# VH-VL binders against Putative adenylate kinase: the designs that were tried, part 18

Target 1, 196 residues: Putative adenylate kinase, of Methanosarcina mazei (q8pz69)
Amino acid sequence: MLIGLTGTPGTGKTSVSKLLEKRRGWKVVYLNDLIKEEHLYSEVDEERDSVIADMELIRERLSGILEEEKGQHAEKAKVNGEEKENITIIESHLAHYITDIVIVLRAYPPELKKRLEKRGYSEEKINENAEAESIDLILAEAFEWCKKVFEVNTTGRTAEETLGDVEKIIDYILAGKENELQEYIPGSLDWIDSVP
Below, E stands for the ipSAE of ESMFold2; O stands for the ipSAE of OpenDDE; V2 stands for 0.75 times the mean of E and O plus 0.25 times the DockQ between their complexes.

## First folded at step 11 (VH-VL; framework fv_mosunetuzumab)

Design d63 (from d62 with heavy chain K59Y S61N; at its last fold request DockQ between E and O 0.73; V2 from the best seeds 0.78)
Fold by ESMFold2, look of step 12:
Structure d63 (fold): chain C 196 residues (1-196), chain A 118 residues (1-118), chain B 112 residues (1-112)
Amino acid sequence: as target 1 above (196 residues)
Amino acid sequence: EVQLVQSGAEVKKPGASVKVSCKASGYTFTDYSIHWVRQAPGQGLEWIGWINAGNGYTYYNQKFKGRATLTADTSTSTAYLELSSLRSEDTAVYYCARHGRYTPLDYWGQGTLVTVSS
Amino acid sequence: DIVMTQSPDSLAVSLGERATINCKSSQSVLYSSHNKNYLAWYQQKPGQPPKLLIYWASTRESGVPDRFSGSGSGTDFTLTISSLQAEDVAVYYCQQYYSLRTFGQGTKVEIK
């Protein structure tokens, strides 16, 4: 099962993913690192010191990773008698481009600005990401194309508290109880007044 | 070959409703959103809204909220636009178009002329 | 809420000459984390639906001739037809897809 953990930079995706990996043993693909390490991009944006991801290369590489995970999990399950679902988390602000089940982390734009300042982002990047968060850019993209979308507010909360929400969502999906996840229904947050 | 085929032209009186269909073929219907765009005679393009064909989520241009209803039938790969309380200003060609994660409106239907006259 | 403004409204260009269409957005449509400008260009010939030409401001859709190119970033964008052909007579629209969807008012390109 492939689950995307997405959100605007600064919403806590990496911290939560590391905690999930440690606490649940679920495999995490840190997609941004994978793209750079394996050259899954079509060009380099020298002015932004960044790359333009190549979605075809990414899909091909992830298909291979998922087949390896299925094989390893199936062999382990036979030996141990386990039948638990194999979970792979895709961590990236791009995860909703390649997954159909996605958890979108959200943060109140003024708090997001503070988080990005602490990370050393330029004023231009800080403002752009705060605006993107205020207009629901990533959530709207997920909502338009993903099959299952869940929204988690990280404002004023620790990574451990956010982890609890994410674990609940995944556990409910695995149990076939996702219809009970009313707390995480997309569109419950409205930041439009938070950006001057 | 990707194809979007729309229902035929309609003539309606003010106050009526119209329902335009958009039959998709040549791709996985549930992987794309379907957008509706209209164009009054001699005018530009106006976006109405979208529907996620995979799960039925919708979003509307506020101008049309309350009058436009978007639906999709995955068993027939068909999207629908219903517009109610028609006025003469709603006279336009109505287009459906698909939108992907990587590309915007890349394939369009042939258009459906809706004429509203008394 | 993003308003797209094209200029000029109409443009007459000799066959084989360059045509240039400008599009301005009321706010930036660049999102640096995706390294993308959320801007597209469409061509519409009489009696036909629009046809996608350019997306992400500068990426040419498959099957679109090399004479079409898009450039610009943020709020200011340009569609260029390097050598106008007879089949290029059409109305051209820019469109943002950063926040909802809005189109420019269109630019009619004619042969001079």
Scores: ipSAE 0.719, ipTM 0.856, lowest interface PAE 1.0, mean pLDDT 88
Fold by OpenDDE, fold request of step 13:
Structure d63 (fold): chain C 196 residues (1-196), chain A 118 residues (1-118), chain B 112 residues (1-112)
Amino acid sequence: as target 1 above (196 residues)
Amino acid sequence: EVQLVQSGAEVKKPGASVKVSCKASGYTFTDYSIHWVRQAPGQGLEWIGWINAGNGYTYYNQKFKGRATLTADTSTSTAYLELSSLRSEDTAVYYCARHGRYTPLDYWGQGTLVTVSS
Amino acid sequence: DIVMTQSPDSLAVSLGERATINCKSSQSVLYSSHNKNYLAWYQQKPGQPPKLLIYWASTRESGVPDRFSGSGSGTDFTLTISSLQAEDVAVYYCQQYYSLRTFGQGTKVEIK
């Protein structure tokens, strides 16, 4: 199963992902790093110190990774007899472009600003991300395209606390208890009119 | 080939409702959203809303909230726009259009003329 | 709501000459973290639905001739037809999809 952990930069995706990797042993793909390391981009934006991601290349590469993971999992299952479902997490503010299941981390914009300031982001980037968070940019995109969307508020919370929610979501999905995750269903009236 | 085929022209009285269909083919219906856009005669484009064809999530332009209802039938790969309490100002060509994760409205239906007249 | 304003409302250009259409958004439609401007251009010919030309401000849709190009970032965008052809007579619309969806009022391009 492929799950995207997405959200505006500064919402704590990386921290939570690292904890997931450590605690649950799930494969985590840090997509932004992968993009840079393997040059899965079409252009470099020197002005913004960023790269323009090539989504086709990314998809191809991720497809390969997933196949590899499936193979490894199958091999392990043969050896250990454990038939646990393989979970791969894509960590990125771009994850919702790739995965059908997404967990969107959210943060109150003023707190997000503080977080990004501590990370050394430029004022321009801080403001852009705060605005994006304010208008639910990523959440709206996720709602429009993804099959399953969950929202976790990270405001005032530690990574461990957030991790608890993320783990719960994933565990319930795996258990077929998705219907019990109502507290994580996004309810922003700004972007959600109705959920069937 | 990706195609969106819409239902035929409609003539309605004020206060009535109209339901326009948009049948999609040539792609995985549930992987895209369907947007609805209308165009009054001689006017520009106005966005109505979108539906996630995969799970039925909808989002509406506030202008149409309460009057417009978007639905999708995955079994037939068909999206629907229902507009109630029709007014003369609702006279327009209504378009459905596909929106992808990476591309905005890359494929459009041929349009459906809805005429509201007394 | 983000308001999109095109200029000019109408443009007459000789065949083979450059046509330039401007689009301004009331607020930035750039999200740097995605390295994307949420801006698209559409061409609409009479009796036809709009056709996507450019998305993400500068990416040409498949099948769109090279003479069409999009540029700009933030709030100011431009659609350029380097050499106007007869088949390019149409109304052109810009659209932002950063927050909700809004279109410019359209620019009618005609042959001079």
Scores: ipSAE 0.891, ipTM 0.947, lowest interface PAE 0.5, mean pLDDT 93
ESMFold2, look of step 11: ipSAE 0.714; ipTM 0.846
ESMFold2 (binder alone), look of step 11: mean pLDDT 93; pTM 0.947
OpenDDE, look of step 11: ipSAE 0.885; ipTM 0.946
ESMFold2 (binder alone), look of step 12: mean pLDDT 93; pTM 0.947
OpenDDE, look of step 12: ipSAE 0.888; ipTM 0.948
ESMFold2, fold request of step 13: ipSAE 0.686, 0.675, 0.690; ipTM 0.849, 0.841, 0.850
ESMFold2 (binder alone), fold request of step 13: mean pLDDT 93, 93, 93; pTM 0.946, 0.946, 0.947
OpenDDE, fold request of step 13: ipSAE 0.890, 0.890; ipTM 0.946, 0.947

Design d64 (from d62 with light chain H34Y; at its last look DockQ between E and O 0.79; V2 from the best seeds 0.00; counts 0 for: pae E 2.1 > 2)
Fold by OpenDDE, look of step 11:
Structure d64 (fold): chain C 196 residues (1-196), chain A 118 residues (1-118), chain B 112 residues (1-112)
Amino acid sequence: as target 1 above (196 residues)
Amino acid sequence: EVQLVQSGAEVKKPGASVKVSCKASGYTFTDYSIHWVRQAPGQGLEWIGWINAGNGYTKYSQKFKGRATLTADTSTSTAYLELSSLRSEDTAVYYCARHGRYTPLDYWGQGTLVTVSS
Amino acid sequence: DIVMTQSPDSLAVSLGERATINCKSSQSVLYSSYNKNYLAWYQQKPGQPPKLLIYWASTRESGVPDRFSGSGSGTDFTLTISSLQAEDVAVYYCQQYYSLRTFGQGTKVEIK
């Protein structure tokens, strides 16, 4: 099963993903790193220290990764005699462009600003991301195109606390209990008054 | 070939409701959203809202909230726009259009003329 | 709501000459994290639905002639027809899809 962990930069995706790897042993694809490392982009924007991702290349590469994971899982399943559901997580603010199941991490825009400041982001980038978070840019896109969307508020919470929610969501999905995840149904958060 | 085929022209009285259909073909219906846009005679384009054809999530323009209802039938690959409490100002050609993850409104229906007159 | 304003409202250009249409958004439609501008251009001929020309401000839709190009970033965008052809007579619309969806008022392009 492929699950996207998405959200505005600074919402804690990477931290949560690392913990998921450690605690659950699930495969995590850090897509942004993959894009850079394997040059899955069409252009480099030197002014913004960013790259223009090539979605076609990304999709092709991810397809390969998923096939490899399926193969490895099948081999492990044969050895241990237990069929466990294989989970692959795509970690990126772009994950909802790729996966049909997504968990969107959210953060109160003022807190998001502080987080990004600590990361050394430029003022311009900080303001842009805060605005994007305020208008629910990623969440809206996820709702428009993804099949299953869950929302987790990370405001004032540690990575471990957020991890608990993410694990719960995934466990319930695996158990076929998605109907019990009402607390994570998007639309409960409203940052409209926090636009910078 | 990707196609969106809309229902025929409608004539309605003020206060009535109209339901326009948009049948999609040539692609996986549930992988895209369907947007609705209208155009009054001699005027520009006005966005109404979108529906996720896979799960039925919707988003509306504030102007149409409470009056427009978007639905989708995955079994028939058909999207619907229902507009209630019709006014003369609602007279327009109504379009459905496909929106993908990477491309905005890349395929359009042929349009449906809705005329509201007393 | 983001307001889109096109200029001019109408444009007459000689065959083979350059046509330039401008579009301004009331706020930026650039998301730097994606390095993308949420802006599209459409062409609409009489009695037809709109046709997508450009998306992400500068990406040309498949099948669209090379003479059509989009440029700009943030709040200011331009559609350029490098050499106007007879079949290019139409109304052109810009659209933002950064927050909800809004269209410009349209620009009518005619042959001089």
Scores: ipSAE 0.870, ipTM 0.935, lowest interface PAE 0.5, mean pLDDT 93
Fold by ESMFold2, look of step 11:
Structure d64 (fold): chain C 196 residues (1-196), chain A 118 residues (1-118), chain B 112 residues (1-112)
Amino acid sequence: as target 1 above (196 residues)
Amino acid sequence: EVQLVQSGAEVKKPGASVKVSCKASGYTFTDYSIHWVRQAPGQGLEWIGWINAGNGYTKYSQKFKGRATLTADTSTSTAYLELSSLRSEDTAVYYCARHGRYTPLDYWGQGTLVTVSS
Amino acid sequence: DIVMTQSPDSLAVSLGERATINCKSSQSVLYSSYNKNYLAWYQQKPGQPPKLLIYWASTRESGVPDRFSGSGSGTDFTLTISSLQAEDVAVYYCQQYYSLRTFGQGTKVEIK
């Protein structure tokens, strides 16, 4: 089962993913790192300290990783005598382009700006990401082609508190109870008036 | 081969409704969205909205909210546009188009002419 | 809504010469974290549906000839046909997909 963890930079995707690995032992693919380490990009943007991802190369590489993961999972299940569903999390601002089930982390744009300032983002990049969050850019993309979309508000919360929400969502999906996840149904957050 | 095949031309009276179909084939219908775009005679392209067949979510242009309804029938892999309270300015060719997950509108239907006249 | 304005409305270009079409958005369509401009170009020949040419401002769709290129960022974008062919006579539309979807009014390209 592939589950995407996505959101605007500064919403806590990486921190939550690290905690998920530690607490639940689920496989996490940190796609941004993979893209840079294996050169799954077509060019580098020096001004933004970023790369222009190549989605075809990414999909090919992920297919290989998933095949390896399936083999390891099947072997472990055989040895332990357990039937456990294989969970792989794709952590990336691109995850919703890849997965059918996605969890979108959200943050109130003024708070997001402060988080990005602390991380040393340029004023231009901070403002652009705050605007993107205020118009639901990533959430809207997820709505357009993902089968299941869940929204988690990270405003004023620690990574550990956000982890609890993400774990609940995944546990309910595994139990076939995702229709009971009313508090994570997208559309309850509207930041559009928060942009000056 | 990805194909979008639309229903035939329609003639309607002002105040009526029209429902245009768009049957998809050659891909997993529930994995993508269907957008609707219209083009009045001699004029440019105008976006109406989209529906994600997999999750049922829709998004509409502000101009068409309240008059346009997008639906999808997963059992027949068919998307529908229903436009109500028709006016003469709704006379146009209506296109459905598939939005790829990373590429925008990559496959288009052949278009459906809707004529609204008294 | 983000308004997309093309210029010129119509242009005539000699066969084999360069055609240049400009598109301006009323606000930025750049998502800076991914250096992606949410801008596409479509070609529409008479009696046909539009055809995707360029997306993310500069990425050519499969099967589109190398003579088509897109450039620009933020609010100002350009479609260039480096050597106009007879089959390139069409109306060209830019489209933003940053917030909802909006098309430019179109640019008709003719042979001089």
Scores: ipSAE 0.574, ipTM 0.816, lowest interface PAE 2.1, mean pLDDT 87
ESMFold2 (binder alone), look of step 11: mean pLDDT 94; pTM 0.952

Design d65 (from d62 with heavy chain T103L; at its last look DockQ between E and O 0.90; V2 from the best seeds 0.00; counts 0 for: pae O 4.0 > 2)
Fold by OpenDDE, look of step 11:
Structure d65 (fold): chain C 196 residues (1-196), chain A 118 residues (1-118), chain B 112 residues (1-112)
Amino acid sequence: as target 1 above (196 residues)
Amino acid sequence: EVQLVQSGAEVKKPGASVKVSCKASGYTFTDYSIHWVRQAPGQGLEWIGWINAGNGYTKYSQKFKGRATLTADTSTSTAYLELSSLRSEDTAVYYCARHGRYLPLDYWGQGTLVTVSS
Amino acid sequence: DIVMTQSPDSLAVSLGERATINCKSSQSVLYSSHNKNYLAWYQQKPGQPPKLLIYWASTRESGVPDRFSGSGSGTDFTLTISSLQAEDVAVYYCQQYYSLRTFGQGTKVEIK
């Protein structure tokens, strides 16, 4: 199963993903790193210190990764006699373009700004991301393109606390108990009127 | 080939409701969203809302909230727009259009004329 | 809501000449994290639905002639037809899909 962990930069995706790897042993693809390392982009924007991702290349590369994981899982399953469902997490603000199931991490825009300031982001980039968060940009995209969308508020929460929610969502999905995840159904968070 | 085929023209009285259908073919219906856009005679394009055919989530323009209802039937790969409390100003050609993950509105229906007259 | 404003409302250009249409958004439709401008251009001929020409501000849709190009970033965008052809007579719309969806008012392109 492929699950996307998405959200505006600064919402804590990387932190949560690292914890998922550590605690659950799930494969995590850090997509942004992969894109840069393997040059899965069409051009470089030097002004913004960013790249324009090539989605076709990304898809091809990810397909390869997933096949490898399936192979490894099959080998493990044969050894242990239990077929465990293999979970692969795609960590990226772009994950909702790739996966049908996504968990969107959210953060109150003023807090997001503070987080990004600590990361050394430019003022322009900070404001842009805060604006994107305030208008639910990624969440709206997820709703439009993904089959299953869950939302987790990270405001004022530690990575461990957020991890708990993410794990719950994934565990319930695996158990076929999605109907019990009402608290994570998107729509409860609206920052548009809360941004000073 | 991707196709969106809409239902035929409608004539309605003020206060009535109209339901327009959009049948999709040539692609996996549930992998895309369907958007609805209308165009009054001689006027520009106006976005109404979208529905994700895969999960049923909808988003509406503020102007149409409470009056427009978007639905999708996955068994028939058909999307529906229902507009209630019709007014003369609702007279327009209504279009359905597909929105993919990387493209905006890349395929459009042929349009459905809805005429609201006393 | 993001307001899209096109200019001019109408344009008459001689065959083979350059046609330029401008589109301005009330706020930036650039998301730097995606490094994309959420801006599209459509062509609409009489009695037909709109046709997608350009997306992400500058990417040409498949099948669209090379004479069509999109440029711009942030709030200011331009559609250029390098050499106007007879079949290019139409109304052109810009659209933002950054927040919900909104269209410009359209620009009618005619042959001079």
Scores: ipSAE 0.030, ipTM 0.651, lowest interface PAE 4.0, mean pLDDT 89
Fold by ESMFold2, look of step 11:
Structure d65 (fold): chain C 196 residues (1-196), chain A 118 residues (1-118), chain B 112 residues (1-112)
Amino acid sequence: as target 1 above (196 residues)
Amino acid sequence: EVQLVQSGAEVKKPGASVKVSCKASGYTFTDYSIHWVRQAPGQGLEWIGWINAGNGYTKYSQKFKGRATLTADTSTSTAYLELSSLRSEDTAVYYCARHGRYLPLDYWGQGTLVTVSS
Amino acid sequence: DIVMTQSPDSLAVSLGERATINCKSSQSVLYSSHNKNYLAWYQQKPGQPPKLLIYWASTRESGVPDRFSGSGSGTDFTLTISSLQAEDVAVYYCQQYYSLRTFGQGTKVEIK
C-alpha cells in the first residue's frame, strides 16, 4: 500500500518519516533525494538552481522499487505463515502527484518561514513557500486529484507529536476505519491572514 | 478516445434552476477532476468550480458560491452542474472540462447553452 | 483572485508573420518547489470549445503545431505563433491555475 507524506517544504515530512521508519520498520522512499541521486529530471533551471522532475522517470523507478518490495514481502509472509500489509511511504512535496492516499502536513506560514530560514533557504524561496502554504497549494492539489486526503497541523508541535497523528491515520487506514478520522478532514485551516 | 458529452440546450425563467450533465468516457473518471467554465455571448471564459470525482470534494469561485452545486456519479461517469436562482446574466454556454495532475483543462465538452429569459 | 490581463485585446497579422500575445498576472504563478509556472494557454475558434495549447507556461500539448510556443515566468508570459496560418484565426486565452482558476479576457487574432 502506498501512502504519500506531502506538504510544503519545512512542514516536517522528513523528520516524521525517519521516525516512522525507525518505529514501524516501514519502507520510506525519500523522493526528492531519489530524484537528485538518480537524475530523475528532464531539465535544470539554472536561474532557480533547481531541477524539473520527470514524472515518467519517477513512476518507472518507483514501479521497480515496489516490485522489489513486493517480492521481499511475499517471501517474509511465507516464512512466517502470516499475511502482513506492506506499507511504503513516499516522502516528498511531490508525493501527491504519485499516490492516491496522502497525508498533508501543514504549518502556520510565519512558523514555516522560521523553519526554512534555519534550513538556509533564500529569502525569495522562503516567501514563496509561505505564500504557497497560505493559499493551500499542496493541499488543494492533493484534494483535487487524490482519493483519500488527510491533513495534520504541525504548528507548535514536535516531530514525535506529529508522528502520533500520522501513525493513527495509517493504523486506521489499515483497520479499514479511515472514515472515523474526522479530526484530520481537510479544510479546517486557513492561513491567508498570516502573510502580507 | 477521451470524450465529454454534455446535455442539450436549456431555456429557463429567472429564479429557476438548471442542471447540466457531462458524461465522460475513454478514461478512468475517478482519476481526474471535472471543471465547469461558462462563456456569456460575446464574452470571455469564466471559471465556476471543480469536483474530484474520486472523493467528491469541490471548489468554487467566490462568484458562484451558494448558487452552483457540483456533483458526480461514478456509476455513470457523469458530472453535473446545478445553478440556482438564475438571472438573465447567467445566459451562457456552459462547458465541462477534464483536469489532471500535470495537464490542466485538456479535454472539453461541446458546451451547453443555457438561456434565461422571462 | 489573481487577475490575468492580456494584451492586446485584438491583433491582425499577415499570413506567415509572427503573432505575439502577452499575459500578465497580478501576482507570481511560479512555485519553485515544483519548478513550475501555473499558466496555460487555450485557443478557441468560433462555435467550438476552447482547446489546450500550452501548459506549465511553455509545454506544448500533444498535437499542437510547432509554430505555437509559450514563454515567460512569474508574472509575465507570452504566446507566440511564429508563422500565422489561416486556421489560427481564433481567440486566445491565458489561464492561471496557481490559486483557484482565472482566465485572461482573451485576445482575438485575425488575418490582416
Scores: ipSAE 0.708, ipTM 0.854, lowest interface PAE 1.2, mean pLDDT 88
ESMFold2 (binder alone), look of step 11: mean pLDDT 93; pTM 0.942

Design d66 (from d62 with light chain S99K; at its last look DockQ between E and O 0.91; V2 from the best seeds 0.79)
Fold by ESMFold2, look of step 11:
Structure d66 (fold): chain C 196 residues (1-196), chain A 118 residues (1-118), chain B 112 residues (1-112)
Amino acid sequence: as target 1 above (196 residues)
Amino acid sequence: EVQLVQSGAEVKKPGASVKVSCKASGYTFTDYSIHWVRQAPGQGLEWIGWINAGNGYTKYSQKFKGRATLTADTSTSTAYLELSSLRSEDTAVYYCARHGRYTPLDYWGQGTLVTVSS
Amino acid sequence: DIVMTQSPDSLAVSLGERATINCKSSQSVLYSSHNKNYLAWYQQKPGQPPKLLIYWASTRESGVPDRFSGSGSGTDFTLTISSLQAEDVAVYYCQQYYKLRTFGQGTKVEIK
């Protein structure tokens, strides 16, 4: 089972994913790192210090990772005598381009700007990401193409606190009870007036 | 071969409703959204909304909110636009088109003429 | 809504000459994290549905002739037909897909 953890840069995806992997033992693929390390891109944007991801290369590489993970899961299940579906988490602001089940982390744009300033983002990138968050860009993309979408507000919360929400969502998905997740129904947040 | 085949022309009176179908083939229906765009005679393109065929979620332009209803039937790979409370200015060719994660409206239906007149 | 404004409304160009169509958005459609301008161009010939030409501002759709190119970023975009052919007589639309979808009003290209 492939679950995307997506959201605008600065919403806490990486921190939560690290905690999730440690506490639950689920495989996490940090897609942005994978793209850069394995050169899964078509060009480099020197002015913005970024790359243009190649979705074909990414899909091929992920297929290989999923096959390896499936083999490891089957062997572990056989040894432990349990038959539990394995989970692989894709962490990226692009995860919703790949996965059909996605958790979208959200953050109040003024708080997002502060987080991105601490990460050393340029003023231009900070403003663009704050605007993208205010108009629900990533959430809207997830809504348009993903099969299951969940929304988690990280405003004013630590990565540990957000981890609890993400764990609950995944546990409910594994139990086939995701329709009971009323608190994470997407579309309840509206930040449009938070960015001038 | 990707194809979107729409239902035939409709003639309606003001106040009625119309339901246009769009049958998809040649791709996995649930992997793409279906958008609806209309074009009044001699006029430009006007976006109505989209539906995610995989989860049924919809989004509408503000102009059509409350009058347009988008649905999809995965068993027949068919999307529908229903437009209610028709007015003469709703006379247009109505197109369906698919939209992917990587490409915008890349394949379009042939269009369905809806004529609203007394 | 993001308003898309094209110029000119109509354009007459001699065969083999360059045609240039401009499109301006009321706000930026560039998103840094995706490194993409959410801008597409469509061609519509008489009696036909629109056809995708360009997306992400400058990427040609498969099967689109090399004479079509898109450029620009942020709020200002251009579609260029480097050598106009008779079959290029059509109405051309820009469209943003950054927030919902809006089309420009269209630019009719004719042979002079």
Scores: ipSAE 0.622, ipTM 0.829, lowest interface PAE 1.7, mean pLDDT 88
Fold by OpenDDE, look of step 11:
Structure d66 (fold): chain C 196 residues (1-196), chain A 118 residues (1-118), chain B 112 residues (1-112)
Amino acid sequence: as target 1 above (196 residues)
Amino acid sequence: EVQLVQSGAEVKKPGASVKVSCKASGYTFTDYSIHWVRQAPGQGLEWIGWINAGNGYTKYSQKFKGRATLTADTSTSTAYLELSSLRSEDTAVYYCARHGRYTPLDYWGQGTLVTVSS
Amino acid sequence: DIVMTQSPDSLAVSLGERATINCKSSQSVLYSSHNKNYLAWYQQKPGQPPKLLIYWASTRESGVPDRFSGSGSGTDFTLTISSLQAEDVAVYYCQQYYKLRTFGQGTKVEIK
């Protein structure tokens, strides 16, 4: 099963993903790193120190990764005699462009600003991301295109606390208990008045 | 070939409701959103809202909230716009259009003229 | 709501000459983290639905002639027809899809 962990930069995607790897042993694809490392982009934007991702190349590459993971899991399952569902996490603010199931991490825009400041982001980039968060840009995109969307508020919470929610969501999905995840249904958070 | 085929022209009285259909073909219906846009005679384009054809999530323009209802039937690959409490100002050609993850409104229906007159 | 303003409202250009249409948004439609401007251009001929020309401000839709190009970032965008053809007579619209959806008022392009 492929699950996207998405959200505005600074919402804690990477931290949560690393913990998921450690605690659950799930495969995590750090998409932004993959894009850069394997040159899955069409152009380099030097002004913004960024790349223009090639979504077709990305999809092709991810398909390959997923096939490899399925193969490895099948082999492991045979050895241990237990059939466990294989989970692959796509970590990126772009994950909702790729996966049908997504968990969107959210953060109160003022707190998001502080987080990004600590990371050394420019003022312009900080303000842009705070605005994007305030208008629910990523969440809105996820709702428009993805099949299953869950929302987790990371405001005032540690990575471990957030991890608990993310694990719960995934476990309930695996158990076929998605109907019990009402607390994670998007729409409960509104940052419209929180734009600096 | 991707196609969006809309229902025929409608004539309605003020206060009535109209339901326009948009049948999609040539692609996986549930992988895209359907947007609705209208155009009054001689005027520009006005966005109404979108529906995720896969799960039924919707978003509306503030102007149409409470009056427009978007639905989708995955079994028939058909999207619907229902507009209630019709006014003369609602006289327009209504379009459905497909929106993807990477591309905005790349395919359009032929349009449906809705005329509201007393 | 993000307001889209096109200029001019109408223009007449000679065949083979360059046509330029401008579009301004009331706020930035750039999201740098995605490296994308949430801006599209449409062409509409009489009696027809709009046709997508450009999306993400500068990406040309498949099948669209090379003479059409989009440029700009943030709040200022331009659609250029490098050499106007007879079949290019139409109304052109810009659209932002950064926050909900809004269209410009349209620009009518005619042959001079």
Scores: ipSAE 0.873, ipTM 0.934, lowest interface PAE 0.5, mean pLDDT 93
ESMFold2 (binder alone), look of step 11: mean pLDDT 94; pTM 0.950

